# Ledger of designs, part 11: VH-VL binders against Nonsense-mediated mRNA decay protein 2 (upf2)

Target 1, 242 residues: Nonsense-mediated mRNA decay protein 2 (upf2), of Schizosaccharomyces pombe (o13824r41to282)
Amino acid sequence: LKKNTAFMKRCKSSLTSENYDSFIKEIKTLSLKKFIPEITAAIVEGMMKCKATKDILSSVKIVWALNLRFSTAFTGPMLANLYCALYPNPGYSLCHESYFELKQNENEVSEKDRSSHLLKVRPLLRFLIEFWLNGVVGTPEDFVSYLPSTDSNDKKFRKPWFEEQNLKKPLVVLLFNDLMDTRFGFLLLPVLTSLVRTFSCELFTTEDFEDKETLELVNRLNPVVWRTYLRKSLNSYVDKLE

## First folded at step 4 (VH-VL; framework fv_mosunetuzumab)

Design s07 (from a1 with heavy chain E105G, light chain N34K P101Y)
Fold by ESMFold2-Fast, scan of step 4:
Structure s07 (fold): chain C 242 residues (1-242), chain A 121 residues (1-121), chain B 112 residues (1-112)
Amino acid sequence: as target 1 above (242 residues)
Amino acid sequence: EVQLVQSGAEVKKPGASVKVSCKASGYTFTEYYIHWVRQAPGQGLEWIGWINPNSGDTKYNEKFKGRATLTADTSTSTAYLELSSLRSEDTAVYYCARSYDILTGYYFDYWGQGTLVTVSS
Amino acid sequence: DIVMTQSPDSLAVSLGERATINCKSSQSVLYSSKNKNYLAWYQQKPGQPPKLLIYWASTRESGVPDRFSGSGSGTDFTLTISSLQAEDVAVYYCQQYYSDYTFGQGTKVEIK
């Protein structure tokens, strides 16, 4: 129990590459099944604090290890918690200004609030894309049942988390379509640019990979149709920038 | 792809009410606000109000408060303008138009074809 | 309400020549912190609805020819058609969306 409590505390505060080996050993040896709900919350909190690429990649591997051990019991709730952190308002765009609290006569987001928003969304988007590339998530259908329901007692108009036709679409396509939506004046362009640089090979790569082993891994995790869709969407975005 | 299609012309007597519809297609209806704008013959554009189809919230130009009612039916992706106590000066072409999120203050990117409402005795 | 005033009320320009339309707001429509002007321009041809040309004072809407350009900031704005074509004969409206929505009275552009 002491060890389980220490494990959860480290999930919240110490998702670092230096602690990776310790996390993997503990995931294999500790009796964590009873504490999965607490662990899903703790690890999402820890992921939100990851800044360095090495720590993000380490956290992805830790999540993968938890997925291998606990499957749907961990992965669905974890993805739902992570998605809620990125999209606090169901059915609204990532760029929607409901993320910000505006003063009574303000018609636009302050620079300070914008900077804070960029710092928050960048790692969350990175994690969802990494999980999609690694097969932890494919489509919204994988975790939509774990998302909070609309409060039926309010009887107010409220969007579903996903339109029916989008439930089976690759999650990464939905995320990039939101980021590339020019209606929002490129609020998240720095995030989009960072993600494109990070995932350039996966997003723009053709069948002519130099490393055939990498091509086989990418094709398994990212079917050709999904890569083609992403490349076409990004090409359209680049054309709009001109 | 994006279309706003309005109902046909109406002829009404003074004191009557008229209800104009605006059917949206080619986008997610609840993601955009619907505005209503009128244009009297030979005159400029006058904003009446907006409705947020997602929340049902409305805002009216003070000039039309108490006479105009904006509603929306999300099941049919249709917005409605009802104008009561019609006067001859209400004779105008009535347009619906969409804007992205009103919280940031946005321009009108797509417009309906317009509905001519004639008030005569 | 913010009052929008256009000048001139009508303008006759020869084909291929420059047309310039001015728009003045009674109050600033600039959100200074972001250097963003809440001003749009619309084109209306007889029997047709208005069509968006320019938003944020100077951003051209997709599909609008490059001969159309917007400029200005704060209270004084200009729509320029660098080389008037026959299809550009229309009434042009400026609109502020800073505080609710108000339109200028319109400028009619005709061929000389």
Scores: ipSAE 0.000, ipTM 0.388, lowest interface PAE 21.7, mean pLDDT 77

Design s08 (from a1 with heavy chain Y106W, light chain S32D N34K)
Fold by ESMFold2-Fast, scan of step 4:
Structure s08 (fold): chain C 242 residues (1-242), chain A 121 residues (1-121), chain B 112 residues (1-112)
Amino acid sequence: as target 1 above (242 residues)
Amino acid sequence: EVQLVQSGAEVKKPGASVKVSCKASGYTFTEYYIHWVRQAPGQGLEWIGWINPNSGDTKYNEKFKGRATLTADTSTSTAYLELSSLRSEDTAVYYCARSYDILTEWYFDYWGQGTLVTVSS
Amino acid sequence: DIVMTQSPDSLAVSLGERATINCKSSQSVLYDSKNKNYLAWYQQKPGQPPKLLIYWASTRESGVPDRFSGSGSGTDFTLTISSLQAEDVAVYYCQQYYSDPTFGQGTKVEIK
């Protein structure tokens, strides 16, 4: 039990590449089934603290390990928790200024608050894209049932988490559409640029994948039509920046 | 201490079936995959497949699909390989081995001692 | 299937001298999102099962002497024995686990 409590604390505070090997060994050896809800919350909190690429990539591997061991019991709830950390209210875009204006006793968001938001958003978006590329998540349908209900809420004009047609769309398409929404004044342009630079080969190549499993996943989650759409949409936005 | 102990040598005629056992001890049996690997005399190592004792899921090398069957008994911590329609070219030492972890790390930290299966007319 | 090719097929080295074994994969075994090379090395002595020496291309298994080291990335890998001892006479195998496991054909190390 002491080891299980220590494991959860490490997920929250020490999700680093230096600790990668010990996390993998502990996921294999510890009796974690009873603590999955706590682990789910802790690991998402740890992900929000990842700054360096090496720490992000190690965290992706740790999530893969938990996914393989606990499947639906971990993965759906984790994705929902991660998505809620990125989108605390289904009515708001990441680029919309009103996202910031929901803070209590604030008329206008400070530069420090905007900078803080950008630091959180960039790694969370990267995690969701990594999970999409690796097959941990395909579409919102994979985790929508674990998101807080909007139907039982007494707020009159709350939007649903996802429109019905979007439940079966690749998650990456929805994320990039939000980042490219020009109505919101380019607040997340540095994030978009960073993600494009990081994933250009994975997102914009016209080459076929060589291994059978990856080709099957691409055809299922991102067929040529979606690949063409993503390329045209991002190229159009890049052209507008020039 | 971790141990994988296999059943004794078998001599079979072509067309027969053989069932090799691998008894695990010293660790939690359901937390590791058991793989089967064979080695023909003077030849290299050839992967046959794996079983996840926790789920009962299996994966086979395409060469052995339809002839090999992997099973596990969690009550006795024992894995089994059954190979049917034996041919002379199936003569080999058959090893069980555990994956270092049940995740994506299919390298083998502990091996059984091996079971020689001889197929001859 | 990923094909693993070792070189040389056999190697004779004097006691205390350096032995170098090469392993090539037909496609990259580096998983970029995980920054890991899915490659292991084993030692097999006559009448014995293989023994794990190295995993993740360069990580030495517990209890393995420090004269054994692994290096390389992507498609080209090397196992080095810095000072060959009598007990190191064996066949050495590389193995990928990027996909379904496949092994090299083996390299026999002998004392000259």
Scores: ipSAE 0.000, ipTM 0.403, lowest interface PAE 17.0, mean pLDDT 77

Design s09 (from a1 with heavy chain I102L, light chain N34K T59E)
Fold by ESMFold2-Fast, scan of step 4:
Structure s09 (fold): chain C 242 residues (1-242), chain A 121 residues (1-121), chain B 112 residues (1-112)
Amino acid sequence: as target 1 above (242 residues)
Amino acid sequence: EVQLVQSGAEVKKPGASVKVSCKASGYTFTEYYIHWVRQAPGQGLEWIGWINPNSGDTKYNEKFKGRATLTADTSTSTAYLELSSLRSEDTAVYYCARSYDLLTEYYFDYWGQGTLVTVSS
Amino acid sequence: DIVMTQSPDSLAVSLGERATINCKSSQSVLYSSKNKNYLAWYQQKPGQPPKLLIYWASERESGVPDRFSGSGSGTDFTLTISSLQAEDVAVYYCQQYYSDPTFGQGTKVEIK
């Protein structure tokens, strides 16, 4: 119990590469099953505090270990919490295209709160893409059942990701379509540029990979049809900048 | 260039079945959905259903469910519509068309030339 | 299902004049989170299959002349042909793809 409480506190405050070995040991040895809901919330709080790339990559491995031990009992709720952290208001777009429409029916978001949200977007998007590449998440179907139910029948607040026709689509394709929506300008261009540079081979290339293992992994997670689609979407987005 | 080439006109008796083909070329067949749309003489366009050639998954308009069967042969890049229990009101030009992509954006950038199916006693 | 209604059923326009075709959906085809209207426009000439003109309510398909434009949002949409040409004589259809595809009844454009 005491060890379990300490584990949860470290998930919230100390999700760093320095603590990686102790996290892995404790995931293998502690009786955590009863505390999964609390661990799920704690680890998402810890993710929001990760600044350095080494801490992000370490945290991805920790989540992978939890996924291996607890499967959907951990991963579904964790992804739902991560989604809610990324989209704090129902229907709110990463590109802010739905901000104006929500203003009438939701609490007005302050300029300071919007700025704070943008600072969280980059690491949270990095986590989602890393989880997708590592097989922790594939599609919205993996976590839609764990999202808070909406008592409202107003479909304006629902992401198209969670409509039946999109539930089995690759999460990353849906994510990048949201990022590349140019209807309200180019607010997230620096974030998009960073992600494209980091994940160009996995997400946007149809060229041969020299490493056969990497090619097999990429083809399994993001087959050439979706990489071709994303490349065409990126080219269209870049054309809008010209 | 992208082309969808359909089989020739058919004349059938009521109660018969018809099978129309749509041969795709100029693109990767498995990357696009194939839809079927019909148009009765002097009437508008009516959606029948789609097939995903990559998975074999299909979806049908409820009006045609149980009578229409959509299939695809990836080795020949050919999609098929089979319509059974034909009635005179099934007389129409039947079109195949591809949807732009796999994200359920079902607008149709390329169409076959159409196949006239006439049902008469 | 979503019912698409076009007006007028037929339109006679002189060469070089503007043609305007309206399309109404029985429910909104706008998904607000993307600010996208799931609406397309097609041109059909006698004996030919339909040809895509406009998608996402206002985006012109590659190769379609600049005189064709789409506008509108939610439930009310318009296709405009500025300076009608002889080759524009055709039936025009709107189509929603917010749910399973449905088409308007068509608008016949003729030269006056």
Scores: ipSAE 0.000, ipTM 0.404, lowest interface PAE 16.5, mean pLDDT 79

Design s10 (from a1 with heavy chain K59Y, light chain N34K S99D)
Fold by ESMFold2-Fast, scan of step 4:
Structure s10 (fold): chain C 242 residues (1-242), chain A 121 residues (1-121), chain B 112 residues (1-112)
Amino acid sequence: as target 1 above (242 residues)
Amino acid sequence: EVQLVQSGAEVKKPGASVKVSCKASGYTFTEYYIHWVRQAPGQGLEWIGWINPNSGDTYYNEKFKGRATLTADTSTSTAYLELSSLRSEDTAVYYCARSYDILTEYYFDYWGQGTLVTVSS
Amino acid sequence: DIVMTQSPDSLAVSLGERATINCKSSQSVLYSSKNKNYLAWYQQKPGQPPKLLIYWASTRESGVPDRFSGSGSGTDFTLTISSLQAEDVAVYYCQQYYDDPTFGQGTKVEIK
């Protein structure tokens, strides 16, 4: 019982590689099903605090372990919390009930709030790419099926709307395009630069005639079609900034 | 090639302790968990616990808590099982086996040759 | 505490004939959203450690002959040896890893 409260606190404050083994043991042994909503919120908050690559990779494995044990009951709410956290105002998110109203009538945000938010977005965008590369997040069709019914009384997350033709496309590409089309798109340029530097092999190897071993690994980790879509989205975003 | 090589057979008196070693080679020792599994004569396989050599963290089957101690020395790529307060029913072949750390996939692709521990009065 | 039960305890099969071993878990070892069964099969010959044959209920380990196949889902699993060879005389164990690892009691395969 006390261990469940300690587990949730560590998701929020201590999502580090040093605690990886403790997390994995507790995911297997503790009765966590009742606390999934709290855990999904806490783990996203913990993700915003991850600074080192080893902590990010460790956290990806922890999320995968929770996904394996609790399936879509964890993955859906976690992804919704993560998507909402990408925006200064959660209402900008496709998963928030205020989305359409706030997207049309964006309000000014203070320079200090924008700067603070940028620090949180950096690790979250990296987690999205890591989740895509590791198969945790697939298509909008999958994502929509992970969320509670559209007739739910839950007001924190609404069922996101996607055009029928986009339901089988890579979700990460569609989310990146939506995020970059917000008022805060220009603020993401430093984050975009960091992502390109970190994932250049994964994003651009198909076009760049890299050695056979690297190309084979990249193609195994992510479909060429999905990489091409992401590359086109990033190029479109850069062109808009110029 | 991947190998797990265990120490030789032991004969102990009731109440004594035994320490079995498992030396790994042919792979990066810190990337895989080492598990311990025993098999008493005519009995099935019984899982004891695991150690993560990278962190030193351990996890035990409830039946062995307080009696089993798992350790690892990364400088020699060697894992150890120490079992205390030995009883005749602890007579068994003790195996080390590896599992991939990632995603809690605890099936065992490589096993040590086994160490026979005989507890006799 | 997932209990694994195998049947039969022993099986005598003629060379070249089919051997079938069953394994039942006391509760489901299926992760349904990914259609993954946390079930492995091992072969143990006298004086040797167990050798991994099958994992994820039906995935054959590298180097294992294709006469060995695994099937089943949820709580009921089968290991099939399509054409028994002399070298296949051994005890076979199923193992779940959905929770803390537990093994079946074993099935001894002998030549008739």
Scores: ipSAE 0.005, ipTM 0.476, lowest interface PAE 12.8, mean pLDDT 76

Design s11 (from a1 with heavy chain S99G, light chain N34R D100E)
Fold by ESMFold2-Fast, scan of step 4:
Structure s11 (fold): chain C 242 residues (1-242), chain A 121 residues (1-121), chain B 112 residues (1-112)
Amino acid sequence: as target 1 above (242 residues)
Amino acid sequence: EVQLVQSGAEVKKPGASVKVSCKASGYTFTEYYIHWVRQAPGQGLEWIGWINPNSGDTKYNEKFKGRATLTADTSTSTAYLELSSLRSEDTAVYYCARGYDILTEYYFDYWGQGTLVTVSS
Amino acid sequence: DIVMTQSPDSLAVSLGERATINCKSSQSVLYSSRNKNYLAWYQQKPGQPPKLLIYWASTRESGVPDRFSGSGSGTDFTLTISSLQAEDVAVYYCQQYYSEPTFGQGTKVEIK
């Protein structure tokens, strides 16, 4: 128990490359099955704190190890927690533009809260790209099953919308399209601009990589059709705004 | 437009503490990390740490952990480096720098003019 | 901890001639899945802060003259000034950002 509590605490605070071997050992040896909901939340919280590429890469491998051991029991809830964390309030769907119009007293404090939220969201958007490019993605159906119930008074949450979508598309593509098609997407513009600059080769020119070995690896891990779709979606969003 | 303006030179005795300020303008202060980097006379650049001005989260180079404290005041768009238990080898120009890309944060597009901290006597 | 080593420590080049500065990292700063090298170059003139010249090993910062170029991958990188101008006299630093930032010791470029 004590070991499981320590594991979850380290997921929140210590997703570093230095701790990678320890995490892998614990994933193989600890009885984590009944703590998966807490682990998924803890990992997402830890992801918000990862900045260096070395730590992000090790965190992706840790998520992959958890996915290998627990499959959809981990990946679905983890992606649902990540998606919910993209909103300032997990109980609200900020994907609906009307949400911003319903706020009566938006002021300097509300703008500060939005800026704070954007800063937390940028690592999560990077992790979505990293998961997609490294083949760590859940099924859209598993993801939808873990979204919060809309039997609450807040019927704006996107679960019913996702249930009506074409789930044949990769989950990460659906999530980016959802974010980019909303007023919330405009608030993400600085992050999206940086994302396009940082991952432009992977998103827009993967077929033209001069390093043949890297190109073959990317093509094997990530189907060209889905990379083309994501590239098209990001270009459409950028062109629409500019 | 984007500017980082630092406080003036300081002369301190060994064992004292120094607090250097860095006032940001021309951008949204809470959307970029502020890093601190020092340069001893005739030596290269050495990274001290970063602060997320929005959350107050910090990360330190292990060499400075326990002696350096990074803080930020969002009401004045000002970041601070406090270095305690000063030694002669802490004599350096101290720079604040903005993390260039909000996804990477670790290369620096704008720098303060530098603050010379001299530890002597 | 990634150690950055530059060579030479100082370089004297005639006006209009090519200057080449080398930078070596103790371990790879290439994120191979992205084909990205986490490497930047800075120019520092006496009494001034460093100025960003190059990021991602080869991408020129806006406003930086075309005569500056970066190349290399993995552990070995170069900064080239194709035709040295008087205003290019400075110390140049490489910096990795694959992990917590570390800098090379600097290369002083002087007019011959």
Scores: ipSAE 0.012, ipTM 0.582, lowest interface PAE 8.2, mean pLDDT 76

Design s12 (from a1 with heavy chain N52Y, light chain Q27E N34R)
Fold by ESMFold2-Fast, scan of step 4:
Structure s12 (fold): chain C 242 residues (1-242), chain A 121 residues (1-121), chain B 112 residues (1-112)
Amino acid sequence: as target 1 above (242 residues)
Amino acid sequence: EVQLVQSGAEVKKPGASVKVSCKASGYTFTEYYIHWVRQAPGQGLEWIGWIYPNSGDTKYNEKFKGRATLTADTSTSTAYLELSSLRSEDTAVYYCARSYDILTEYYFDYWGQGTLVTVSS
Amino acid sequence: DIVMTQSPDSLAVSLGERATINCKSSESVLYSSRNKNYLAWYQQKPGQPPKLLIYWASTRESGVPDRFSGSGSGTDFTLTISSLQAEDVAVYYCQQYYSDPTFGQGTKVEIK
């Protein structure tokens, strides 16, 4: 019991590469099944504290190890937890609903409110993309059943989390469709710019690879059909900036 | 045109503190990290830490923890390094440099001109 | 703490000849799933701050001449200047950003 409590505390506070071997050993040896909800919350909290690439990659490997042991019993709730941190209700949009949820007597998002929103969404989007690239998640079908019930007296919250046609689309495509929604301006341009810079090869490059090995790796991570789709969407977004 | 402009040279006695400034222009100050790197005369480069102006979050090289303080003023787009309990081995040119953002791309595309801090009796 | 070691400490190369600088990290800086190396190269001329030349081990920064190229993966990296020009006399530094930033000790390039 004490060991399980210590494990959860370390998931929250010390999800670092230095602790990787210890985490892997404990995932294999501890009786964690009845604590999955607490572990998913703890890991999500710990992931938000990662400040170096080495720690982010370590976290992804730890999640993969938990996925290997517990499959959808861990991965479903964990992905649902991450998704709800980014989207608090099914009607929410990163580019639109945040305006509504800000001060209602102000029609413009303040610099401070915009900066706070950017701080919140960047690490969440980074991890969802990392999990998609590493095969932890493919489509919304992988976690939609673990999302909170939308039943309420408010008609706004009776919407499904995902429209039927979107359930089998790659999660990353849906995230970028929302991120590139320009109907209300360019609120998330800094986030989009950093994600494009970090993941350009895997998400947006259709030709001009340096070597065969890189092309083969990229094709395994994300097939050319989706890279073509995302590149076309990015070109449309860039065109609107002009 | 992106520029990082640092304050002028400082001469300090052992045990004193120094505060170096780095004023950014030509980009959105809150979208980039500001790192501090020092270089002792004729020596290599040593990373001190970073500040993310958007949140005020900081990270320090363990060697400088407890002696270095990084701050930023978003209203003036200026970052500051304060180094306390100065020793002769702290004599160095101190650089500010930017890295893109919190996605951990900590390579430095623009640097300040450097501030020479001399610590002597 | 990832330790970066460069070799040689200094080299003299004739104008128009190739200069090769090596950099070794104490642990891998490769993100294997993405085939990305978290390594940068800088040029520093006397009295100036460092200038970024290469990032992601092999991606040339905008405005950097084609004669500069980076190669390598994991723990062993190389910066190559294919045809040394007079203005290339400088100290060159490698830097990892896989963890908290650390730099090599530098390699001084001089005209022979």
Scores: ipSAE 0.499, ipTM 0.795, lowest interface PAE 2.7, mean pLDDT 85

Design s13 (from a1 with heavy chain K59E L103M, light chain N34R)
Fold by ESMFold2-Fast, scan of step 4:
Structure s13 (fold): chain C 242 residues (1-242), chain A 121 residues (1-121), chain B 112 residues (1-112)
Amino acid sequence: as target 1 above (242 residues)
Amino acid sequence: EVQLVQSGAEVKKPGASVKVSCKASGYTFTEYYIHWVRQAPGQGLEWIGWINPNSGDTEYNEKFKGRATLTADTSTSTAYLELSSLRSEDTAVYYCARSYDIMTEYYFDYWGQGTLVTVSS
Amino acid sequence: DIVMTQSPDSLAVSLGERATINCKSSQSVLYSSRNKNYLAWYQQKPGQPPKLLIYWASTRESGVPDRFSGSGSGTDFTLTISSLQAEDVAVYYCQQYYSDPTFGQGTKVEIK
């Protein structure tokens, strides 16, 4: 128990490359099944605190190890917790004014507070894409059943998490459609630019100029039809920016 | 236009502390990490650490832990490096540089002009 | 720490000729799941800060002339200047960002 409690605390506060070997050993040896809900929440908090690329890459491998050990019992709930942190208001864009549970009066949430919140959850965006590339997640169908009910008493926030037609679409396609939503200006342009630089090959490349190994991986995770779609969406976004 | 403008040259005695500033303009200061990198005369580049101006979070190269302190003032869009217990081998040009997005990678697209710190008796 | 080693320390090349600079990392900087190499190249002229030339081992930074190219994967990387110009006289540094940033010792490029 003591070891399980310490493991959860490390997931929340010390999800770092320095601790990688100890995490892998503990995932294989500890009796964690009864604590999976707490572990999924703790890991998402730990992800938000990852500051360096080495810690992000290490954390992706740790999540992959948990996925191998516990499969959907861990991965579904973890993705649901991550998605709820990234999208606190079901069915609303990252760019939408209702993203931060705004009331009728927009003065309830300052622009500074909104920007600060987005910066705190940006690591989760990177993790979601890395998890897609590592096969941890493919589509919303993989975790939609673990998301909180949208049938709350707050009628103003009663949208489904995903429309039926989007349940089988690649999660990263849906994510980039949201990042490129220009209805509220170009709020996420810096984030979009960084992610395009990092993932252009996997998300926006339609020509066959990649290494065979990369192309095979990319085609399995994001086939050319969606890369073509995203490239056209990016071109449209750039055209509006001009 | 993105610019990082650093404070002027400093001459310090061994055992003293020095504080170098880096004023950012042309972008939203809180959206990018500021890194500090030094270069001793005729030598290579050595990474010191980074600061996230939005949160105040910092990370240090183990070699500088306990002697370097990174801070940022968001009201003036200025980052600071303070190095204490100065030794002659700390004589170097100190650069600030930004990494475009904290969640992706640490390569440096914009650099300050550098601040020469000389440690001599 | 990942140790970066460049070769040669100094290189003299005639104007218009090819300059080749090598960089070796003590461990792989390739993230194989994405086939991405966490490696950058910088140019530094006397009295100036380093200037970013290349990131992701082979991607040219905006505004950098196409005579500059990067290649390699894993632990072995090359910066090539296909036709050396007078303005290219500088010290060149490789940098890994797979872990905490570390730089090579630099390669000085001079005109022969």
Scores: ipSAE 0.016, ipTM 0.604, lowest interface PAE 6.6, mean pLDDT 83

